# Ledger of designs, part 6: VHH binders against UDP-N-acetylenolpyruvoylglucosamine reductase (murB)

Target 1, 297 residues: UDP-N-acetylenolpyruvoylglucosamine reductase (murB), of Aquifex aeolicus (o66805)
Amino acid sequence: MLFLKNVPLQNLTTIKIGGRVSFYAEPSDLKEISLCIDFSKSRDIPLFVLGNGSNTIFGDVRGLVVNLKNLKGFKVKEIKGKFFVEAFSGTPLKDLIRFSVKENVKSFYKLLGFPASVGGAVSMNAGAFGVEISDFLKEVYFVDWEGKLQKAKRDELNFSYRKSPFPKLGIVFKVVFEFERSKENILPKYEKIRRIRKEKQPINLPTSGSTFKNPEGNFAGKLLEKAGLKGFRLKNVGFSEKHANFLVNYGGGTFSEVVDLINIAKERVYENFGIVLEEEVKLIESSGSDGWKVLGA

## First folded at step 1 (VHH)

Design d7 (framework vhh_7zox_3)
Fold by ESMFold2-Fast, scan of step 1:
Formats: C-alpha cells, structure tokens, sequence
Structure d7 (fold): chain B 297 residues (1-297), chain A 121 residues (1-121)
C-alpha cells in the first residue's frame, strides 16, 4: 500500500465535485487499515473513510482519505434455507442485490436504490421501501480507532433511521448478513422497484443522493418543493427537477457552491416552516488547523 | 471476465437509421439488466436506454419514440434500433451491464470499447 500525496478527490465521488487531499491510501487488508490509522495519528491529521463516494462531497482535505475499494468480495454459506453472507466493506451493494435476485432472497432487493458500498450502507443504516440494512445484519467486524479488530453482534449495536454506531466505533472491515429465501418469486417486485427508483430520481446528472434526512412526520423533498427549491439552480449546482432532495452537478460545480446551495435551502425551509433540515450527505473538508480526528463521525 | 463488444455504428445523414449490437460474454446474460450509454464529444456520459432481466424497458426523453432496445438471450446479444437520427445523437455508444441509475454514472458499468455514431448534414 502506498500513501499517495496531493490526490484530486472529484472522481472518487458520484457527484464529481472535490478538491485535493494531502494523503490518500487504498488498504487491502487489516494490517494496512491499522497502518492508515497509525499514519494519521503519528502526523496528527484527520482521517476520512471513503466507500463508493455516493453520499460524500469533498472540499480540500488537509488529512488522509482511506478508500476501502480493495476490500471487496463476499462468500455464502447456505444452511437449511438460510444464507449467511460474509461481505467485505468495499463490496458494491449492487453485487449483493444481484445475489438476492438470483437466489430469490426476501426483502433485501428493496435496498437497490443505494449506489453504495456495503460498509457505506451499514454506516448510514441505508433504508428504503420499509427495510433497513441493519434488519439483515448478524455481525460486524471493524477496526477500532486504536487499530484493533473488534467483532459485534447486531443486537449489541444501536441502529435507527439513517444512524449507526459507525464511524464513531471504527472502520467497518466486513459484515455477516443473514438472508431468507422467499416462498414467492421476487423478480417482478424487484423490477417494479427498480423502475420506480429510476423514474423518481435524477439518472443523467452526477448527484450525491438524498441531501437531507426526512424530519419527523415530514419529507425533505416536499418541504424543499414548497419552498420553491425544486429545479432551483445556483451557478453549476442545483436541486433536481425530478426530486427536490437530490442535489445535482450540472458540470464544473464546486464545494463552495454546494455549501451555499445547502445554506439557502436550510434558510428558506426554516423561514417558511420553522423546520431545521439535517444533512444526509457528508460534506467533508479540513483545514491545516485540524489535528487527529475522524471526519464524518 | 466480462466482455462487451459493440458494433453497428457509422456515418449517417440526419433522419437516417442505424442498428447497434452488443455481444456479451463472461456472465449469464439472461440474468442481468443491460443498457446503452453514450458520450458526445466534449460531454459527459448520458444514459440512453435499458432493458431489465424481467424485460421492462426504459428510454431517455431525448430518444423516446425514436430508439428501441431489445435483447436476444439465446445469442447473448443486446440491440439498439436508432431511427430518425439527429446531429445531437453523434456520440460513442457503449453497451453496459446493470447500470446504477440514481446517483450519477459509473465508468465500471460499461465495459465495451464503444461504437462511434456520427450524424452529419
């Protein structure tokens, strides 16, 4: 593993916006993950853990970005109609969705709307169509911030809507899912959900997914639309004409434009409805004044 | 290893037609959704059309009513029938296996070399 210097970040995210990071690494195993933690601590710089880059927008980062892309693959054990799937954190979630369709697995296909890695999906407790990824979780293996491998059972971990104990507890290394085969053919249901997702979300422009969490008893997209923000454009960025909660890059967008757009949206929603929107997207930047810390925690 | 080999592009006058083909190997073709994406000179990738494993089709608004996607699972081949071509359709067309369509475009989702379509007047 090499620690690369002064790496551009824009092509590591789906929104295609990003500055540069001081140091960048792609660990391939547990030892290299621990080396990344030690590297950041010894240099007294912040660290950010990157999965598929589908929910992250970068400014400049005076620190280390750890990309888990080399930690991919999964293996399956089938025991009496149950599947136990061990998946590395960098595995694309779509690979497990594909497995779920092939093996007629109950419910997991409903998470097809997340262009995330397994680790990223677990860290945000990705959820759609009445299920959350934590519903299928048996065990999580993670490297704590002291560089030690830990194992936790699902019931030892607190998950809620768009919340998980990660990355506060550490870097997700691999997870074990428990799946059940459906008694019904799930393929028609899968194709229907895939269609709905594509029709209701921007598909031809770079985006970072949902910008804001839904506030209790309401919908961020509805509030943004009522505040006149659906299709609202600020320079090279804006909120999608298809769904007001999806921030899009029309080309040449910058981190500064994203921050300004998000602030405009939060101010308008607060003025009109008295509601403070909370970001679901991770806005990651760090100046030279930051010491050791976990960004996005 | 996944291989996608596109063909059928060429030079055509506005209003003309072309049929693109993509021969797939290295995976069980019938189990995966397939699609077409294109890249015009100096532009980003644009989704054109897809066909899911269950047979449902989708089209970009810019091509709806002019293009038709189809597949032949026995031949591991994906097709795009392009009618009433416009200069704006000039692009390299890539065959893609199971694109993620909600949060941007992933280069890894198209594995072919592409086929050039030029519509000139």
Amino acid sequence: as target 1 above (297 residues)
Amino acid sequence: DVQLVESGGGLVQPGGSLRLSCVASGFTFSEYGMGWVRQAPGKGLEWVSDIYSGGDTGYADSVKGRFAISRDNAKNTLYLQMNRLKPEDTAVYYCAKELEYSSGWYPEDYAGQGTQVTVSS
Scores: ipSAE 0.000, ipTM 0.131, lowest interface PAE 15.5, mean pLDDT 84

Design d8 (framework vhh_7zox_3)
Fold by ESMFold2-Fast, scan of step 1:
Structure d8 (fold): chain B 297 residues (1-297), chain A 119 residues (1-119)
Amino acid sequence: as target 1 above (297 residues)
Amino acid sequence: DVQLVESGGGLVQPGGSLRLSCVASGFTVSDYYMGWVRQAPGKGLEWVSDIYSGGSTGYADSVKGRFAISRDNAKNTLYLQMNRLKPEDTAVYYCARDFGDYEYGMDVAGQGTQVTVSS
């Protein structure tokens, strides 16, 4: 494994916006993850974990970005119609969705719209159509901030809407899911959800997915649309004409444009409705000090 | 932008072996769910074998123990080693990307390569 310097982050995210990070690494195993932790400690710099880059927008970052893309694969044990699936954190979530469709697995296919890695989906507690990824979770293996491998059962971990105990507890290494085979053929239900997701996504433009969490009793996209922000463009970025909560890059977008657009949206929604929107997307940039600026949970 | 080109098919006798190759252009095979599907004359598509981005493999019951899927990341090529071939394996074999829901269409597929098992 090499620690690369001054790496551009633009092409490592789905939105195709990014500055440069001081250091970048792609660990391939448990030992290399521990080396990344040691590296960040020895240099007194923050460490940021990246899966497939679908929920994060970077400015310039002083620190270490660790990309888990090399930690891929899963194995399955079947016991009386239940599947126990051990998946590495860098495994694309879509691989498990395809497994679920092939094996007629109950409910998990509902998460098909997230362009995330397994680790990324677990860290954000990805959820759609009445299910959350934590509903299927049995165990998480993670490297703590002392560089030691730990294991936690689902019941030992606190998950809520779009929240998990990671990365506070450490770097997710692999997870164990429990899936149940459906008594009904899921293909018609899968196809229906697939079509709904495809229809509502900005399919031709780079995006980081949902920008804001839904406030209690309301929908961020609805509030943004009522505030006149659906299809609103600021320079090279904007909110999609298909869904107001999806921030898109029309080409050449910058981190500062994203921040400005998000601030305009928050101010307008607050002035019109008295609601404070919270970011779902993670905005990461250097603050000009050893304190790092992370905008949104 | 993306292409899949299959090769290695041909006429073989029952019990023989054949190695199919699939050269990818415009993307990296190890980053995708990849596999092989086949179509016998007058029949629909049948899934044969797959490999997930992380390397986990699967096989149809009809070929399990006889076929082996692999990839060479340096050559950006997917392979299917076919052993102990049977007349029932006669089909056009397609290399495909993202065919986990192949009933709704494959993301990318090649033109296919003909395999004929006959004495």
Scores: ipSAE 0.000, ipTM 0.209, lowest interface PAE 14.9, mean pLDDT 83

Design d9 (framework vhh_7zox_3)
Fold by ESMFold2-Fast, scan of step 1:
Structure d9 (fold): chain B 297 residues (1-297), chain A 123 residues (1-123)
Amino acid sequence: as target 1 above (297 residues)
Amino acid sequence: DVQLVESGGGLVQPGGSLRLSCVASGFTFSTYAMGWVRQAPGKGLEWVSDISTGGSTGYADSVKGRFAISRDNAKNTLYLQMNRLKPEDTAVYYCAKDEIYYDSSEYLAFDIAGQGTQVTVSS
């Protein structure tokens, strides 16, 4: 593992927007994660965890970005029609979705709309089509902020809509899921959801997924569309013509443009409907050892 | 097979109230957002209200403040309390199962599987 300096973050996110980070590392095991924690402490700089970069947009970051992409793979144990799956945090969620389809696993395929890592999905309690990732979770192994490996059972952790105890407790190392084999063929239902996602979401464009959480009793995209923001473009960024809640990069977009676009959207929705939208996307910009500013989930 | 059985419609005078019920079977009711859509004579389908798996509710502007949607997961039942009914509320009301999780998609794709229940607001 090398600690690289002044690394551009643009190509490490799905939206392809990012400034530069002071230090960057790609740990491959538990020891290297602990070294990253020690590195940030010894230099008195903040540490940020990056998975697949599908829900995060970076400005310039004065700190350490830790990319868990090398911490990938999963092991399966089958007992009486149940699968116990131990997956490393950097494993792409899509790999477990493929496993679920191949082995005819109940319900987990419904999370196919999230282009996330396992650790990223757990940290945001990713949910779609009536299920949340925490519904399948048995145990989480994580490295605490003192660099020690910890284990917590699902029932010891507080999960709610788009919320988890991570990264407050530490860096997710690996998780254990429990899956049940379906008695019915899930392939037709999987293909139906995949088609819906293709039709309703800009999955072939640079994007960071849903920009805003749905407010109580409403839909963020519906409110944005009624406010005239579907397809609205500000310089090199905008809201998708397919889906008003999906922020897209037309090429050369900047963190500043994203912040401005989000503020315009929040102001127009509030003026038209009296509703304050809350960000689901994570906006990260760090100004140094005094800490960092996060705008969103 | 998915089954949705609507009931509670009828004839009522303007200003009156009705409570619609929908009994669901053939799927895990608690894991789906549910809604009500209606079709007035000679018109297309109009979304009326929806409720997420967590109980978050939405209403069409035409019914906001007058209608209340609720669910009972133990009974696999969806309700629509309709107050201060108007002649323009006259329609067949359908219970609808949402195939898209309420908080993960911007537009709900509703499955209407039942026969509906007729609501007539007239003297």
Scores: ipSAE 0.000, ipTM 0.130, lowest interface PAE 14.0, mean pLDDT 83

Design e1 (framework vhh_7xy4_2)
Fold by ESMFold2-Fast, scan of step 1:
Structure e1 (fold): chain B 297 residues (1-297), chain A 122 residues (1-122)
Amino acid sequence: as target 1 above (297 residues)
Amino acid sequence: QLQLVESGGGLVQPGGSLRLSCAASGFTFSSYAMAWVRQPHGKGLEYIATISSGGSYTYYSDSVKGRFTISRDNAKNTLYLQMNSLKPEDTAMYYCAREDYYGSGSEYFDYKGQGTQVTVSS
């Protein structure tokens, strides 16, 4: 593994917006993750974890971006009709969804709308259609900020809506899921959800997924739409015509345009409804004061 | 056939309590987040409370926080709303709703029941 300098981040995110990062690395094993932590500590720079880049938008970053894409693959063990799936953090979530459809696994297919890595989905506690990824989680293996491998059981970890103990505890290395085979054929239900999501999500433009968390008792997309922001365009970025909570890049979008668009949305929703929207998407520009903090997937 | 059937509404005095129930059928109840929404006469729908599929996450509007409690029994396919310290402003038709996280437009949910009327007056 090499620590590359001045690497462009634009093509490493689904939204296709990004500046340059000071240092970039693609670890392939546990030892190389520990080396990344040591590298950031020795230089007193922040460390940012990148999976599929589906929930993060970068400006210029003074720090280390660690891309977990080389940590891919999963193993399956079937015991008494249950599947125990050990998946590396960089594994695309869609690979596990394909597995769940092929093996008729209950409920997990509902997470098909997240173009995330397994580690990224766990770190944000990804959820859709009444399930959260933590509902299937049995164990997490992670590298702590001292570079040591740790293991925690699901019940030792506190998950809530769009919140997890990561990155505070460390960098997710691999996870173990527990799946149950459905008594019913799930393929028709999967295809129905897939069709609905294609119709309601902007799959034809670069996007970073949901921009804002749902506020108490409400939906961010509805509030943005009522505030006149569905289809609202600021220069080369905007909120999708299909779903107001999805930020899209029409081509040539910049980090500053994204920040401006998000600030306009927060201000307008607050003026109209008295509600302060909180970002679900991670906005990363320049280094933090503390050096080695993981800010997203 | 997908159904949500609300019950437990009625006339109650200010400061009183009511417990609403919603019986779900025709879908895998334990796989969906559920909500209670209400509509006062002549006004729009407002979200009151939401609960995740496993019950690990609950969400309340500021108007009812601390007074109402949402809960569910996945073994019985039933959603509940415990309403305490009721106020005249809580008078509304109350609906059980099945959530859609990707929903936008005028609807926040896939389906809602026929409702149960709650009237708070002396």
Scores: ipSAE 0.000, ipTM 0.134, lowest interface PAE 16.5, mean pLDDT 83

Design e10 (framework vhh_7xy4_2)
Fold by ESMFold2-Fast, scan of step 1:
Structure e10 (fold): chain B 297 residues (1-297), chain A 121 residues (1-121)
Amino acid sequence: as target 1 above (297 residues)
Amino acid sequence: QLQLVESGGGLVQPGGSLRLSCAASGFTFSSYGMAWVRQPHGKGLEYIATINSGGSYTYYSDSVKGRFTISRDNAKNTLYLQMNSLKPEDTAMYYCARDWSDYESYYFDYKGQGTQVTVSS
C-alpha cells in the first residue's frame, strides 16, 4: 500500500465533483487499515472513509481519504439450512444480491439498487421494501480509532432509520450476515423489483442521490419543485428535471457551485414555506488554515 | 403536501387482534409502495410489512409473518395492517410509511404521528 499525494477525488464519486485530497490510500488488509489510522494521527490530519462515492461531495481535502475497494470478497457457510456470509467491507452490495438470487435467499434481494459497498450500506443502514441491512447482520468487525480490531454483535450496535454507529466507532473491515433460504421462488419478485427500479430511476447525469432529508409531513423534492427549483441550474450544477431533490453535474461542476446551489434551495424553501431543509448528502471540505468542516449530515 | 394519518391502535390482551389504518393524502397513492414500520419505546425502527403500488406483492418480517396482513385500497387512499395473535413484544408505536423506492424520495416517509399498540393484560 502506498500513500499517494494530491489525488483528485472527482472520478471517485458518482457526482464527478471533487477537489484534491492531501493523501490517499487503498488498504488491502487489517494491518494496512491500522497504518492509515497511524498515518493520519502522526500528521494530525483527519481520515475520511470513501465508500461507493454516491452520497458524498468533496471540495479540497486536507487529510487522508481511505478507499476500501481492495477489501473485496465473501465466503459462505451453510449450517442447518442457514447461510452465514462473511463479507469484506469493500465488496459491492450487488455481489451479495446476485448470491441471494442464485441461492433463493429470503428478502435480501430487496436491497437491490443501492450503488453501495457492503461497508457503505451497513454505515447508512440501507433499507428498502421493508428490510434494512441490519436485519441480516450478525456481527461487525471494525478497526477502532486507536488502530485495534474490534468485534461487535448486531445487538450491541445502535442501528436506526438511515443511521448506524459507523464511522464514529471506527472503520468497518468485514461483516457477517445470516441469511435464510426462501420457501418460495424469489426470482419473479426480484425481477419485478429490478424492473420497477429501472423504470423509476430519475437520474441520467452524474449525481450524489438525495440532497435533502424529507421534513415532517412533506417531501423535499415536492417543496423544491413548488419553489421553482426542479430543473433549476446554477452554472454547471443544478436540480434534476426528473426529480428536484437530485443534484446533478452538467459537466465541470465545482464544490463551491454545489454549496451555493444548496444555500439558494434552502433560502427559497424557507421563504416560501417556513421549512428549513436538512442535507442528506455529505459535504466535506477543508476550512482554509483553520482546519476541517463537514457541512452536511 | 404528503400527509399520513395512522389510526386503530389501542390496548389489547395477548392473543388479541387489531386493525390499523393509514389515510394518505398529498400524493398519488396508487403510484407508490407503502410500508408499516414500528418503534418500541426507547428503541430503533423496525420495518415489519410492505406492499407494492398495485397490491400484488407483499413482504413481512419474520417476527410478524403469518400473524399480520398488509393491504391497501387505492380508491380510498388507505393502507391497512391486520394484526392477529398479538404478543407483548408487538408493543410499539406503529407508523405508516411511503417506500423509498418511490421516484420522489430515497427515504421511507414515516411522517404521521403514529398509532400506539400496547399488548398487555
Scores: ipSAE 0.000, ipTM 0.114, lowest interface PAE 17.0, mean pLDDT 82

Design e2 (framework vhh_7xy4_2)
Fold by ESMFold2-Fast, scan of step 1:
Order: C-alpha cells, then sequence, then structure tokens
Structure e2 (fold): chain B 297 residues (1-297), chain A 121 residues (1-121)
C-alpha cells in the first residue's frame, strides 16, 4: 500500500462532487488498515473511512481518506438450513443481494437499491421496506483505534434508526450475516421492489442517495415535495424530479452548492411544518486545524 | 482428517451416462456447499456444478446445464453427479470440492485424487 498525496475525490463518490484530500490509501488487509490508523495519528490528522462513495459529498479535506474497495469478497457456510455469510467491508451490497435472490433468502432482497458497500451499509444501519441491515447481522469484526482486531456480537452493539456504533468503535473489517431461506418464492416480491426503485430513484444522474433521514412518524421525501422542493434546482445541483429526497448533480456541481441547497431545504421544511430535518448524507470538509479523529465517509 | 474420495468415472461412448460419487469424511458434510469441478488434460480447471448444504439449491455451468444433475445424501456423507448425454468435450479428470475456511485460498478445497471420465467412440 502507498499513501498518495493531494488526491481528487470527485470520482470516488457517486455524486461526482469533491475537492482534494491531503492523503489517500487503499488498504488490502488487516495490517494495512492498522498502518492507516498509525499514519493519521502520527500526523495528527483526521481519518475518513470511505465505503462505496454513495452517501458522502466531499469539499477539500486535510486528512487521510481510507478507501476499503480492495477488501472485497464473501464466503458462505450453510448450517442447519441457515446461511452464514462472511463478507468483507468493501464488498458491494449488490453482490449479497444477488446471492440472496439466487438462494431464495428471506427479506434481505428488500435492501435492493442501496449503492453501498457492506461496511458502509452497516455503519449507517441501512434500511428499507421494513428491514434494517442489523436485522441480519450475527457478528462484526472491526479494527479499533489502537489497531487491534475486535469482534462483537450483534446484540452487544447499539444499532438504532440509521445509526450504528461505527466508525466510533473502529473500522469495520468484515461482518457475518445470518440468512434463512424463504419458504416461498421471493422472485415476485424482489421484482416488485426493483420496479419501485427504478421508478422512484434518479438512476440517470449522479446522486448521493437519501439526503435526509426520515423524521419520526414522517417521510423526508414527502415533506420536501410538499415544500415545493421536488425537482428544485440550485445552479448545478438539485433534488430529483423522481424523488425529492435524492440530491443530484447535473454536471459541475460543487460542495458549496450542495451545502446551500441543503440549507434551503431545511429552512423551507421548518417554516412549513415545524420539522428540523437531519442529514443522512455525509458532508465532509476539513481544515488544517483539525486534529486526529475518525469519521465515516 | 478431511478426505474426499471420488469414484464412478470410466470410458463411455458419446450419448452415454455416468454417475460420479464423492465420499466425504473428517468434517460436518451437511454444513458445506459442495462442488464438482473438472480439468481436461493440459487445460485449466472448469467449474461444473455446486449444491448447497441442505441440497435445496443447485447451480450449473452453461456447458452442462440440462445434462448433468448434482445431488447429495447427507445421511451417507456422499455427493453425486449424474451425467447424461455425454459429449467428447466432457472428457476430463473430475474433482469433488469443499468450500475453504481460508478466504485467500479460494472458495473450494480440492482434496480428492479425482476420477477420470473419458468420452470416446
Amino acid sequence: as target 1 above (297 residues)
Amino acid sequence: QLQLVESGGGLVQPGGSLRLSCAASGFTFSDYYMAWVRQPHGKGLEYIATISGSGGSTYYSDSVKGRFTISRDNAKNTLYLQMNSLKPEDTAMYYCAKDSYDFWSGEYDYKGQGTQVTVSS
């Protein structure tokens, strides 16, 4: 592994917006993850853990961005009619969705449409259609901030709506999922969800996925639409005409434009409904004054 | 001790049939995906078929789909490959394979000596 300098971040995210980061690394194993932690500590700079780049928008960053893309793959063991799937954090979630369809796995197909890595999905406790990724978790292996491999069972970890203990506890290295084969054919239900995703998500434009978390008892997309923000465009960025909660880049969008757009949306929703929206998307900009810390990206 | 012992190969004419067996020992057979892979003389390894631990799911390479059937008997710790409508291009050494515990060593372990299948007129 090499630590690269002054790397542009634009093409490392699905939104295609980004400044430059001071240092960048792509670890391929446990030892190299520990080297990344040591590197950031010794230089007193923040460490940002990047998954698939599907939920992050970067400005300029003084720090280290760690991209887990080389930690890919999963293996399967079937025990007493259940599948135990060990997946590395950089594995695309879509690979496990494909496995789930082929093996007629119960419920996991409902996470179709998250453009995330396994580690990214676990870190945000990704959820859709009544399930969350933590519902399928058996164990999480992670590298703590001392560079040591740790293991935790799902019930030892505090998952909540769109929240997990990661990366605060450490960098997710690999996870073990427990799946059960469905007693009914899941293909019709899978195809229904696939159609809903295609109709309601802006698949033709760069996007960072859901911009805001759903507030308790409501839906962010519905609130944004009622506030007149569906299809609203600010310069080169905007909210999708297909789904108001999806921020899109029409080409040449900037971090500053994203921040302005999000502030406009929060102000209009608050004025109309008295609700304060909280970001789902990670907005990351770091100055030279920031010291060692860990953040998810 | 992990052991996989293949049998059932032989010489057969085009259009004929053979049934391969793999006797497994030294591990909990029903807990693992099992596969058949083959290697023609002087060529690389080809994946043929995989079966889940319960036997509920089977997967085949396009070259054998519709002609070969993979099955297992967990009570007897035995894996089978029923080969029908055999073609000369099916000539190869056939190996029984178990999934690997070591991610970096690949998905399957090849512990058997194999069984030779020759399809010739």
Scores: ipSAE 0.000, ipTM 0.115, lowest interface PAE 17.9, mean pLDDT 83

Design e3 (framework vhh_7xy4_2)
Fold by ESMFold2-Fast, scan of step 1:
Structure e3 (fold): chain B 297 residues (1-297), chain A 122 residues (1-122)
Amino acid sequence: as target 1 above (297 residues)
Amino acid sequence: QLQLVESGGGLVQPGGSLRLSCAASGFTFSNYGMAWVRQPHGKGLEYIATISSGGDYTYYSDSVKGRFTISRDNAKNTLYLQMNSLKPEDTAMYYCARDEEGYSSSWYFDLKGQGTQVTVSS
């Protein structure tokens, strides 16, 4: 592993917007993750964790971006119709979704909507159609901010809607899921969710997924639509015509355009409904020390 | 079977133009977003342009922005790439690609054609 300097982040995120980071690394094992932590501490710079780049938008960053894409793969142990799946943090969530369909696993296919890595999905406690990823979680292995490998059971960790203890506790290395085989054929239900996704979300446009969390008892997408923001375009970025909560890049979008668009959306929703929307997407720029929530969180 | 067949590549001088085509068969073309990706000899794949299933939305990499135009004809199951102001740096094998499972925020491709070679040289 090398620590690269002045690396462009644009092509490392799904939205295809990004400035440059001071230092960048792609660790392949536990030792290299610890080296990344040591590197950031020795230089007194912040460390930001990147998985699939599906919920993060970067400006220019003074710090270290650690990309976990090399930590991928999973292994399975089956005991009496239950599957214990150990998956590395950089594993695409879709790989586990395919496993779930192949093995007729109960409920996990409902997370089909997230184009995230396993670590990214766990860090945001990804949830859809009445399930959250933490519902299937047994253990998390992570490297703490002192560079030591730690293990925590699900019940030792505090998860809630779109919240997890990561990255505050450390960098997720691998997780263990417990899945149960369904007595019903799940394939028709899986196909229904795939069809809904194709109809309701932008198709092959660079996006960072859901921009805002759903406020209590409401839906961010519906509030944005009622505020006139569905399909609203600001220069090279906008909110999707198919789903108002999906920010898209039409080509050449910039971090400042994203920040401006998000601020317009928050202001209009507040003026129309008295509701303060909270970002689900992570906006990161050079001045921030709070990591994932800089500039608009 | 599922198939993507690219055509239209060739040798062209710097500043020239080429139009690539991709004929799709074996699946409902209008249900999928599509992309053009390229691979220079001995280098990795580079995404250059994407287009939504209905053709309403497009995105381009910075290296081709303003020079290339992606389009589609859903009635003919065909994807196009109009390439203008070609540079030596555009020399690559060009592939037509279908987005995996229709994920808009993931550009991972589950189907790619055999490619068509574009060489920009004097």
Scores: ipSAE 0.000, ipTM 0.127, lowest interface PAE 17.7, mean pLDDT 83

Design e4 (framework vhh_7xy4_2)
Fold by ESMFold2-Fast, scan of step 1:
Structure e4 (fold): chain B 297 residues (1-297), chain A 122 residues (1-122)
Amino acid sequence: as target 1 above (297 residues)
Amino acid sequence: QLQLVESGGGLVQPGGSLRLSCAASGFTFDDYAMAWVRQPHGKGLEYIATISGGGSSTYYSDSVKGRFTISRDNAKNTLYLQMNSLKPEDTAMYYCARGVLRYFDWLSEDYKGQGTQVTVSS
């Protein structure tokens, strides 16, 4: 593994926007994750975890970005009529979706619209169509901020809507999911959801997924649409004409443009409806001495 | 004595290919991360690609990703850069560089060779 300096982050995120990070690494195993933690501690800099880059937008970052893309693959074991799937943190979620369709697995296919890694999806407790990824979670293996491998059962971890204990508790290394076969053929239901997402969400354009969480009893996309923001463009970024909660990069977008667009959206929604939208997308920038986000115990 | 000797540069037309080699001596080659860096005439140094001591981890600059491939043969103490789909913008002096153990910083490499010139022109 290499520790690289002054690395551009633009092409490491699905939105294709990013500044430069002071240090960057792509660990391939547990030992290399521990080396990343030691590196950040020895230089007294924060460490930021990146999976497929599907829910994070970076400005310039003074710190270490750890990309888990090399931790890929999953193994399956069937016990007592259930599948136990051990998946590495960097595994694309779509790989598990394909498995769940092939094996007629109940409900998990409903998460098909997230372009996330397994670790990224677990860290944000990804959810859609009535299910959350933590509903399928049995165990999480993670490297704590002292560099030690830990194992936690689902019930020992606090998950809620779009919230998980990661990465604050540590760097997710691999997870174990518990799946059960559906009593009915799921393929027609999967194809229906796939068509809905293709039609209603800009999944083929550079985006970071949902920009805002849904407020209690409402939908962020609907509020943004009613505020006149569906299809609204600010320079090289905008809200998709297919879905107002999806921020897209038309080419050459910047972190500053994203921040401005998000602030415009929050202001308009508050002015029109009295609702304060909370970001689901992670915005990370630290170019001044007082702008640090510190990660780790 | 530490020594890095680059070879394989030359004049090539746009769309062409070149393979650069770097012969290393005077140190335990597989203990060090290695890199290719380049410097166009009148411009600063630009890192191109890096590779870990064991060869299992690589990184590429966005300008060459998908076109260049870095590799190493530790038994022969040799670093390689396969360059495909060359563009006029790739014209530069190319240097083999030795990083620090487990860490590479293209602005502060331990040692850099004498370089090999690559010119992409009609």
Scores: ipSAE 0.000, ipTM 0.295, lowest interface PAE 14.6, mean pLDDT 84

